VHH binders against UPF0282 protein Pars_1056. Designs and how they scored, part 8

Target 1, 306 residues: UPF0282 protein Pars_1056, of Pyrobaculum arsenaticum (a4wjr7)
Amino acid sequence: MEILPVGEESLGVRSMCLYVETRDVRILFDAGVSLAPRRFGLPPHPRELERARSVRGEIVRLAQQADIITVSHYHRDHFTPWYPSVYMATDGETYKKVYGGKKVLMKSPADLNWSQRRRHYGLAKALQEAGAKAVYADGGEWRIGGTVIRASPPLWHGPAGSKTGRVIAFAVSDGEERLVFVPDVEGPVEPEPVAFLEEVKPTVVVVGGPPTYLGWELERALQRLTEIIDIGPHTLVLAHHLLRDLAWREKIEAVLQRAEKRGVRVATYAGLLGRKDELLEAMRRDLYAAEPAAAQPAEEGIDEGD
Below, E stands for the ipSAE of ESMFold2; O stands for the ipSAE of OpenDDE; V2 stands for 0.75 times the mean of E and O plus 0.25 times the DockQ between their complexes.

## First folded at step 1 (VHH)

Design e07 (framework vhh_7nfr_2)
Fold by ESMFold2-Fast, scan of step 1:
Structure e07 (fold): chain B 306 residues (1-306), chain A 122 residues (1-122)
Amino acid sequence: as target 1 above (306 residues)
Amino acid sequence: QVQLQESGGGLVQPGGSLRLSCAASGFTFDDYAMSWVRQAPGEGREWVSSISWNSGSIYYADSVKGRFTIARDNVKNTLYLLMDSLKSDDTAVYYCATYGDYLERSSYFDYWGQGTQVTVSS
C-alpha cells in the first residue's frame, strides 16, 4: 500500500489527514485542517494560515481521487466544514469538493456532547446536500478485492469519561501491510486502543500521541506507547497533540529508547515524507519574534474543539 | 464463522408494505454498525440505510426517507427493514451487510448471505 501524510502538526497545522492507496481502493482518513485560534496568547501567524491553505488544497485534490473518506469523530480538525472559515481554509463550497459523490465512513453520534452533536448534525445535512453516501462505521468491516478495511468499536478520546467523547480507529490490510490509523486517543491513555492493535497485529501504526504540553496522564500514555512498541510494528507514527510541544522528544525519551531497542522506526508525518518537522503552532512565539505580523481577526463562531 | 441470513422478501403491489429481517451469528453483533444495501436488475449496488451499534444513530438514502425504517434487536442479533409505500423502483435484491456492501465500487464487493428478493409490481 502507499501511505501519504497530508496534514498534521509536524507539517504545520492541526490535522491528522492521511491518504492510503491499495491496489483495490483509495482512502482519505479524516479530511480536516484547523489552526489553534490562540496559542501563547497569540493568534495564528501568517505562515500558519498559508500552511493551512496549502494543506487544504492537497486535501481537496486527494479527496477527488479517493473512493472512501472517513470521519473518526466530530472535532473540527477531522472533517471539512460546510461553511467558510479562515482557520480551516474553507469556503461554502469546499465540502462539496471533498465529499461530493463519496462514500463516507463515520463515527456514530450516539455518545457525543452538545458541541459535537451540533457539528454532527450540520455535517450529516451537508453530506446529504453534497450527494455523499454516508454510513456509521463503528465496528464494521469491508472487503474490497484483496483489501480489508475494519473500524474499531468506539474508543475514548483520552481518559475514560472524557468530555471530548469517543473516536473510532481504522485498520487497512492489503496482504502486504496492515496499517492502523488511531486518531485522537491522546496517548492512548486507556487500554482499549492497545487491545484493538494487539488483535490486528499492525505493521504500521499511526497514533495520536499524548498532549505533553498539557502534562496530564503522561505516565499512562507512555506505558501504552511502550505496549504498542512491544506489538512490534516496523513503523510507529506519532502524531497530532504530541507535536504541539517543541520538547516532545525529551518528554517521551523512554518510548523512543524502547523503540530503538525493539527495531521499531518512530516517525512523524513530516519524517515519513523525508521532510524536517515544522511545528509551526509550537513555534508561534518564535514566528512572531522573527517576523512581526499584523493582528489577524478572530473568526466569529469558531469552535474551541480539537 | 460469520453468517448473515436475510428473509421477508416477496411480491407486493405498489403502495404495499414488507418487513425484511437479517439474522446474524458468529460475531459480536452489538459491536457493529449494520446496513441494508440493494441491487436492482442491471444496476450497481445502492446503499439504503444504516444503524449504529447501539441504535443511537440512523441514516437513510434520500429515495427511501419517510418510507423505510431500519431497526435492530441486539438481544436477538437481528436487523430489520420496515418498508412502507413501496414503489416499482424499490424492486431489487436486498442484502444486510457489515462488510462494505454499501460502497459504489460494487465489482470489488464480497457480499454476505444470499439476499432477499423484493418485487413491486401489479
Scores: ipSAE 0.000, ipTM 0.143, lowest interface PAE 15.8, mean pLDDT 84

Design e08 (framework vhh_5c3l_4)
Fold by ESMFold2-Fast, scan of step 1:
Structure e08 (fold): chain B 306 residues (1-306), chain A 122 residues (1-122)
Amino acid sequence: as target 1 above (306 residues)
Amino acid sequence: QVQLQESGGGLVQPGGSLRLSCAASGFTFSDYWMSWVRQAPGKGLEVVSDISGSGGYTTYADSVKGRFTISRDNAKNTLYLQMNSLKPEDTAVYYCAKEGYYDLRPWDFDYRGPGTQVTVSS
């Protein structure tokens, strides 16, 4: 299996986009990118906007090669919107280039709040207009030659009862590797993502880590991450919310120590590519201090979903 | 009632060609993606190729890319698979499948035909 990081906070954007190729199928996980509309009281720096455009170009390129594209949930950094957006680097036709003629495995609208159902409705309509074949993936299983794709049951986006709703994880096995992509569980905090991982017994885990810069539920997230390490993947990729904090390594030091003890490699998306982390969102104050820039225009429909 | 009927299978030598057909009835054919799916002895189902309702979009498994061509004739409610440069590894029962939007079934199929046997042997 080939695993290619595409976009994530260590690469300077809000995203978890991952490209996976087996002998049988090419999958693009969560073809989305966005930027925080406000961080430290500041709008995105021009360097972040350039990075978002660069990542968007790579998403479009890889989508042309993909057979399957996933949508794990309905936050704007996990799908390509059908409208123009500066922060998502789209021009209103971009979604057709990403989803046109593609198979889309997506979260069921069951268990969504009103805002997520609204985004789901718009995306579903856009997928039809683009000529995509979309199916609700929750709990499903697909076999393509020697490759097996499994979707988890719905998992909480953070703590149980979260207003941010639910997500699904995806497992891909080709007989040599077993990868699990676990977006936006914010830790995980709850035990269900770990139960899914224990069932799959992955060799590679890609998981959305805790938002350490907000400090909530950190003890529970650290416990869940040690449980993931104890499953024994050779590689654990810590991604997304965790990398919005310049101090993330210090805050999860116990997890990093356990991984070293157990022989588990911990990497960011940038680290997996052999690159240095570029936490542009977390560095936004420093970017503006070094290179002052004019405020960017407001975007219609901006909200707190990530 | 949805009905799918495959034909065109048979015994062929390595390097040979076959054209499979699937006659569809009981639904608006042009509204649905259609697939060719195969199952070799002792193996799971493999999606070989699929085609959008309009015929404007197609996909192929890497194992058959460049050798197989999927097409459809919406006026005749018929799906085709042109198979060239056949290999012993292509030996399988080939199924025509109608796919449902928002379907969570394995391989995302509303319905599948009875299948047609393709054997590639010297």
Scores: ipSAE 0.000, ipTM 0.158, lowest interface PAE 13.9, mean pLDDT 85

Design g01 (framework vhh_7nfr_2)
Fold by ESMFold2-Fast, scan of step 1:
Structure g01 (fold): chain B 306 residues (1-306), chain A 126 residues (1-126)
Amino acid sequence: as target 1 above (306 residues)
Amino acid sequence: QVQLQESGGGLVQPGGSLRLSCAASGFTFSSYAMSWVRQAPGEGREWVSSISGSGGSTYYADSVKGRFTIARDNVKNTLYLLMDSLKSDDTAVYYCAKSTYTWYEDESGYTYFDYWGQGTQVTVSS
């Protein structure tokens, strides 16, 4: 299979968008991009806004080629919204270009928090308007030629009981590679994502790593990442929240050492493309210090998710 | 240096009330959403309630709706949780948590916390 990174913090945006093509099917995982409205007290730097627009263009391009698009959960960096947004680089028609006529595998609304309930219902309406064929994917399995797609049961977005709610992971096997896309588990911290990975026995793991910049649950996350390495994928992609921290490598050095010992390649999305990491959000203070810019107006106000 | 210090916990009978406080310092309090998160013995963390920076919006877990009230005093830099009709299931360490961003940001506002207090124990027992 071909695995193409599209958007993620190592590429300068909040996203985990990943394009995967087998002989049988083209899948676009989590067709979303967003920027932190504030980080270090600062709004997005113009370089971040340009990067979000660039990534959004790639999402639209690849969505037009995709057969299946996933929505692992209802945070704004994991789906294309039905409304204009500067930080998500959308206008009111973008969602139709992404989801129009597509099969959408999405998280069941059963375990949503307050903000995710509103986003789910708005997105469901938008998908219907766009002519998408959406199904709730939790625990499901699909066979397309020689390709098998599996969705996990709901997994915690971080520690059990977390306000962030639950997500679903996706496994794709084409008989040669077994990829698992594990969004926003923030580590993982809980054992259930590892249990799913142990069942699938992936050759490639893409996982939302721990938010080391928040300084909590790190020891549990390092334990879980060590268990993932011990499953023995040839490649472990550490993504997302981890890459919002300039010091991430230092904070997970034990995981990196174990990966080296076990012959597991650790990569970021940028690394998979042969590019240097550009952690623009984590560098926001540095970007403003080097290239001062006018503060952007507030894009999404208090009415979002009310 | 950001500091969050909880107080007001203790032992209470079922059906009783407690008022938790969290004194915040080291950041512009009114600019950030604040939350209460609890952890029961042997369980994971459970989000309880959040309040926007201005105090204009409040949110509650279904398990506490109608029984708990979150409030803030931006002049005193203090977050509150008024707990009524307490149940044995409310027994937990309650943590004051500062959101990374303002409440309107789903990916970090109410969902990601960059600082936590040390917690205050609430025990609901006969």
Scores: ipSAE 0.000, ipTM 0.146, lowest interface PAE 16.8, mean pLDDT 85

Design g02 (framework vhh_5c3l_4)
Fold by ESMFold2-Fast, scan of step 1:
Structure g02 (fold): chain B 306 residues (1-306), chain A 126 residues (1-126)
Amino acid sequence: as target 1 above (306 residues)
Amino acid sequence: QVQLQESGGGLVQPGGSLRLSCAASGFTFSSYGMSWVRQAPGKGLEVVSDISSSGSTITYADSVKGRFTISRDNAKNTLYLQMNSLKPEDTAVYYCARGTEYYFDSDEYTSPMDYRGPGTQVTVSS
């Protein structure tokens, strides 16, 4: 299978968008991109805005080729919204280009908190307007030629009881590789994502890593990551929250050492592309220090965020 | 710098009540969603409640629904947690926590957390 990183913090945006192509099917995982309206008290730097527009263009391009698009949960960096947004690089019609006529595998609303139910409602309506064929994927399985797609049961977005709600992971097997996409588990912290991985026995794991810059639940997340390494994928991709911290490698050094000992390659999205990490959000102070004139009024932050 | 200071914890009998307060300083309190999180000895953090920057969006963990009430006073930079019908399993250190970043809507301001206070101990025992 071909695995193409599209957007993620190592590529300068908030996203986990991943394109996977087998001989039978083309899947676009979590077709979303966003930017933090504030980080270190600063609005997005022009370089971040440029990067978000670039990633959005790639999402639109790959969505046109995709057979299936997923929505693992209802946070704005994981789907394309039906309204204009500078920080999400959308014009209110972009969702039709992404989802129009596509099969969409999405998280069931059965166990969502209030905020995610509200976003689900809006997205579901937008998908209907775009002519998408949306199905609730939790625990499901699909066979397309020699490819098997499987969705996990609901998993916690971080610690159990988290206000951030639930997510679903996706496994794709084509006879050559077994990839599992595990979005926004913040580690994982809980054992259920590891149990799903142990059942699938993946060759490639893409997982949302712990928010090391926050320092909470880090010990449990590091333990879960060592358990994932012990499953023995040839490649472990660490993504998302972890890459909002310039010191992330130092903070997970024990995990990196275990991976090396067990012959597991650890990569970021940028690393999979053979490129250097460009953690633009984590570098926001440095970007403004180098180009101070860019710190003029924050357009979207004036209306959207405090 | 950012400071969060909890108060109001203590020893209480099962079925009793406590009100926790969190005094916030060093940031624009009204711009951030806030949470109460707790940690029992040897256990992980559990988010018990969150509240958006305006106070219009509130959620509770299933373990505390109907018993706890979160509120905020943006004029006083203070977050509150009213705890009623306390159970032994509510015994934990309770932390006041700030949302890490501004988000496009207030629903996301409380997660993930970038700052928490030193915590206040709540012990429910006879």
Scores: ipSAE 0.000, ipTM 0.244, lowest interface PAE 10.7, mean pLDDT 85

Design g03 (framework vhh_8emy_2)
Fold by ESMFold2-Fast, scan of step 1:
Structure g03 (fold): chain B 306 residues (1-306), chain A 125 residues (1-125)
Amino acid sequence: as target 1 above (306 residues)
Amino acid sequence: QVQLQESGGGLVQPGSSLRLSCAASGFTFSSYSMHWVRQAPGKGPEWVSSISGSGGSTNYATSVKGRFSISRDNPSKTLYLQMNSLRPEDSAVYYCAATYYSLWDEGDYTSYDYRGQGTQVTVSS
């Protein structure tokens, strides 16, 4: 199984995009990229805009190679929109290059709030216009040669009852190798993602870590992360919200110590590529201090907050 | 507590029609895509038809397209399969299945969350 990180906060953008290739199938998880419209009261720095364009180019390239593309939930950093956007590095044709003729495994709309229902409606229509073959994936299973793809039941995006809604995780099994992609569980905080991981017994876990810069539910998230380590994957990739905080390592030090004790490798997306973390969003104040840039107009319609 | 109960099967002549029903309980029916799957003696399961949670989208196996019609009534939590122009090769146990698969899947069905006990359909002279 080949695992290629594509976009994530350690690579300078809001994303969790991951490319996975087995002998039977090529999967692109969550083909999206975005930038925080405001962080520390500042708009994206030109270095962030350039990084978003670079990641978008890689997403388009890998999407054209992919057999399957996923949409784990309906936040703008997890899918390619059907409209032009500077912060998502898209024009009106980008979604056709990503989704055209592709099989798309996506979250069921069964439990969406109003804003996610609206985004789902627009994306579903765009997928149909692009000629994509879209399937609601929650709890499903697909067998392609020797590869098995499983989607979790709906999982909370953070604590139970969260206004950010539900997400689905994906497991990919190929012989003795089992990878689970667990987006935006913010820790996890709730026990259900850990239950899914215990059922799958993965060799590699890629999980959206806690937003330590917000301090919410940190104790519960640390407990869940230690439970994941105790399952015994050889590699635990900590991603996404966690990497929006320059002090993230210090704040999860107990988890890192347990991983070392249990022989579990902890990596970021950048670490998997042998690169140093470039937390551009978390560094935005420093970027503006070192390389001052002119104020740019805010982009409308992107509201995922700080 | 989740239950799917099929009914409406029987012995019919080639060219006849049958309407199968599936009564659902123990889950939020309108949130699940529903499917009909059949299994003939000595063969593996074969997907027949799917319908989205809202009923707005349907899909059919090539072998039954134009002859079968899937529908649902969400208030009564019931799934239906109208089977017309029945052929001997349609003889099978027909199962009702529930899953979050929504129907833009052109035969990619491979699993389900819940399945009923089945109802026998025999088409012979």
Scores: ipSAE 0.000, ipTM 0.118, lowest interface PAE 18.8, mean pLDDT 85

Design g04 (framework vhh_3k1k_2; at its last look DockQ between E and O 0.03; V2 from the best seeds 0.00; counts 0 for: pae E 12.8 > 2, grease 26.3 > 24.2, placed apart)
Fold by ESMFold2, look of step 2:
Structure g04 (fold): chain B 306 residues (1-306), chain A 123 residues (1-123)
Amino acid sequence: as target 1 above (306 residues)
Amino acid sequence: QVQLVESGGALVQPGGSLRLSCAASGFTFSSYAMRWYRQAPGKEREWVAGITSSGGSTSYEDSVKGRFTISRDDARNTVYLQMNSLKPEDTAVYYCAATVYYDESDWYTYDYWGQGTQVTVSS
């Protein structure tokens, strides 16, 4: 199994895009990238804009090589939109390059709030226009040669009942490795993501960590992360929301210590690539101070549901 | 406290023009996109037009393209909807809206709505 990190906050953008290749199938998880339109009262820095374009280029390149692309949920950093966007680094043709002719495993719209239903509707139309073969994946299973792909039932995006809604996780097994991609569970906080992991018994877990930058209590998230470590993967990738906070290591120190004692490698996407974390959004004030530039507002919120 | 206050609605004849204004307060106006919606009695509220925070891009619902123009004046914290060649089917309460980020995070957004201003197109 080859695992290639594509986009994430440690790589300078909002994303969880991950490329996984087995002997039987090439999968691009959540082909999205975005930037915070506003952080610390500032628009994205030119460095962030450059990084989003670079990551988008890689997403397009890898999507063309992929057999299957996933959409875990309908937040804009998890799929490629059908319209031009500076912050998502798209033009009007990008979605065709990403999804054209592909199998797309996507979350069912049955439990979406109104805003996410609109995004699903727009994406579903765009997928049809691109000639993609979309399937609602919740709870499903697919076998391609020696590779098995399994989608979880819907999981809460944060605490149960959250307005952020629900997501699906994906497990991939090639007989040697078992990877589970668990986006945007914000810790997790609820027990169901851990229960899914316990069923799969993964060797690699990629999980959207708690959004420590919001100042929330972490007790439940730390407990869940400890439970994941105790399942015994050789690698735990902590991703996404956690990495919007420069002080993230300090805030989860107990989890890192337990992982060390249990022989579980903890990594970011950057760490998997042998690179230093580049938390550009969290450093936005520092970026403007070190590399002065005029703030350059761009497109955000022009269509409804923004 | 975020406030959006529309004004400029009136009774006009078909083919006439109106300019609606929406005065904003309680947030950094220049940082957010602004939108106009309308709602006829017994109908769902529908999107009409949007403008980016920079003012560099605008978009319109198909039935108003070429007749309506959205604009913004950041110095006055005001978004406008210039409505030309008005038709009876444009009769509605018009609302302006902004999506404002909660705190410094865009994880949670909140849509703020004005109280609306009535536009009636009738001979």
Scores: ipSAE 0.000, ipTM 0.196, lowest interface PAE 12.8, mean pLDDT 86
Fold by ESMFold2-Fast, scan of step 1:
Structure g04 (fold): chain B 306 residues (1-306), chain A 123 residues (1-123)
Amino acid sequence: as target 1 above (306 residues)
Amino acid sequence: QVQLVESGGALVQPGGSLRLSCAASGFTFSSYAMRWYRQAPGKEREWVAGITSSGGSTSYEDSVKGRFTISRDDARNTVYLQMNSLKPEDTAVYYCAATVYYDESDWYTYDYWGQGTQVTVSS
């Protein structure tokens, strides 16, 4: 299988977009990108806006090739909205270019909080308008030739009871590799994502790591990451919330040491591409200090994270 | 106390090259972005180049792209500006600058400037 990182904090944007191609099917995981409207009291630097536009262009290009597009949950960095947004690099037609005529595997609205139910409602209407064939994926399984796609049961977005709601993970097996995409579990913190990974026995894990810059639940997240390493994937991709912190490597040093001992490669999305990490959000003050720029108008009411 | 000291300015002919240095002290240099400005007589001070704290990203004003290169040596607490293919329009006093902050919640930032080094591009 071919695994192509598309967008993520190590690539300078809020995203977890990943393109996976097997001999049977092309899947685009979570075709979304956004930027924090405020970090360190600052709006996105022009360099972040340029990066969001670049990633959006790649998402549109790969969506045209994809057979299946996923929506693991209803935060705006995980799907393409149906409206114009500077921070999500969209106009009112972008969603049709991404989802038009596509099969969409998406989180069921049955256990969502209020804000995610609202976004689900709007997205579901937009998908219908775009001619997408949307299917609620929770716990589902699909076989396409020699490829098997499985969706997890609902998992917590962070700690159990979190107001950020529930997400689903996706496993893809083509007989050669078993990849699991585990978005926004913030660690994980809870044991259920690890139980799903133990059932699948993946060769590649892509997981949303803990928000170390916020410092909460870190001990539990480090323990869960250690358990994932002990499953023995050849590659563990640590992504998303973790990469909003310039000091992330130091804060998870114990996890990195265990991975090295177990022969597990730890990579970021940038690392998978052979590129150095560019944590533009975490560097926002640094970017403004290096390259002064006039603050652009904020997109009030956008909340993509913690 | 924070200090920035520029050096390397000189008189050079058009098409020539110079390397400017800025020696920093009084703060954890490797944790902060560095930038270069210039000011020609009777003009406002303009930003020329910047480098992030890690050195992983550099940026330039359009008129100097491809001719100037900013770099840093964290072991020596020094930022450099390599200037190639110099033009009379590059004549200015060049200033090193840093914005120092202490934590994520710090609402107070301090801009520090060097005293400048004169670059004159003339026959």
Scores: ipSAE 0.223, ipTM 0.720, lowest interface PAE 4.5, mean pLDDT 89
Fold by OpenDDE, look of step 2:
Structure g04 (fold): chain B 306 residues (1-306), chain A 123 residues (1-123)
Amino acid sequence: as target 1 above (306 residues)
Amino acid sequence: QVQLVESGGALVQPGGSLRLSCAASGFTFSSYAMRWYRQAPGKEREWVAGITSSGGSTSYEDSVKGRFTISRDDARNTVYLQMNSLKPEDTAVYYCAATVYYDESDWYTYDYWGQGTQVTVSS
């Protein structure tokens, strides 16, 4: 199994885009990228915009060779929209380049909140226009050669009942590695993601970590992360909400110590690439302080918020 | 009180090198990004280089890219500007700047400046 980080907070953008290649199949997970319209009252720095464009380019490139593209849920940083956006580095044709003719495994709309339902509707229509073959993946399993892809049941985006809605995770097994992609579970907070991991027994876990900069449900998230470590993957990749906090390492020190004791490698997307973390959003104030830039108005679009 | 003191400015020949220093005091130096500006006679002050608080990112004006390097030593509360391959057009008073945020959640900033140091590049 080859694992290639594509977009993530440690790579300077809101994303969890991951490219995985086995002997049998090429998968692009959550082909999205976005920038926060405002952080600390500031719009995206030009460096962030440049990074978003760069990551978008890579997404488009990898999408061309991917057999399957997944959509774990319908937040803007997890799929390519059908409309132009400077913050998502898209034009009106980008979604065709990403999804055109592809097989798409996507979250079922059956249990979506209002915001995700709206985005689902738009994306589903766009996929159809692009000639994509979309299937709802929740709880599904697919075998391609020696590779097995499994989707989790619906999971909560954070705590149960949260307004952020639900997501699904994906597991890929090629007989040697078992990678589980667990987006936006905010830790996880709830036990269901952990239960899925316990069932799969992953060798590599990619998880959307807790939003430590918000400070809510941190204790539960840390407990769940500890439980994940105790499952015994050789690698735990921490991503997304967690890395919107410059002080994320300090705030999860206990988890890091546990990982060390258990011999679990903890890495960021950037770390997997042998790069330093570039938390550009979290550093937005510093970016403006170092490189002054004219303030730009927030983009008004169809897609509202995360 | 916040204080920035630039030093290292001199008269040099074209193609020469200088290293400017800016000693900072009166604030938590390591928590703030630092910048260098320059102002030539009859011209507006222009941004030259910047470095983030962590030192993890640097940026440069196009005309100095590849020639100038900004760095910082937090232990000494000092930011540096290494200037190589100097040109007559680099002649200016160089200023160090610190951007201070009044609130962790606020983007409102105030720039503190040093007195500047004169750099003259002439044959």
Scores: ipSAE 0.106, ipTM 0.618, lowest interface PAE 1.8, mean pLDDT 91
ESMFold2 (binder alone), look of step 2: mean pLDDT 81; pTM 0.814

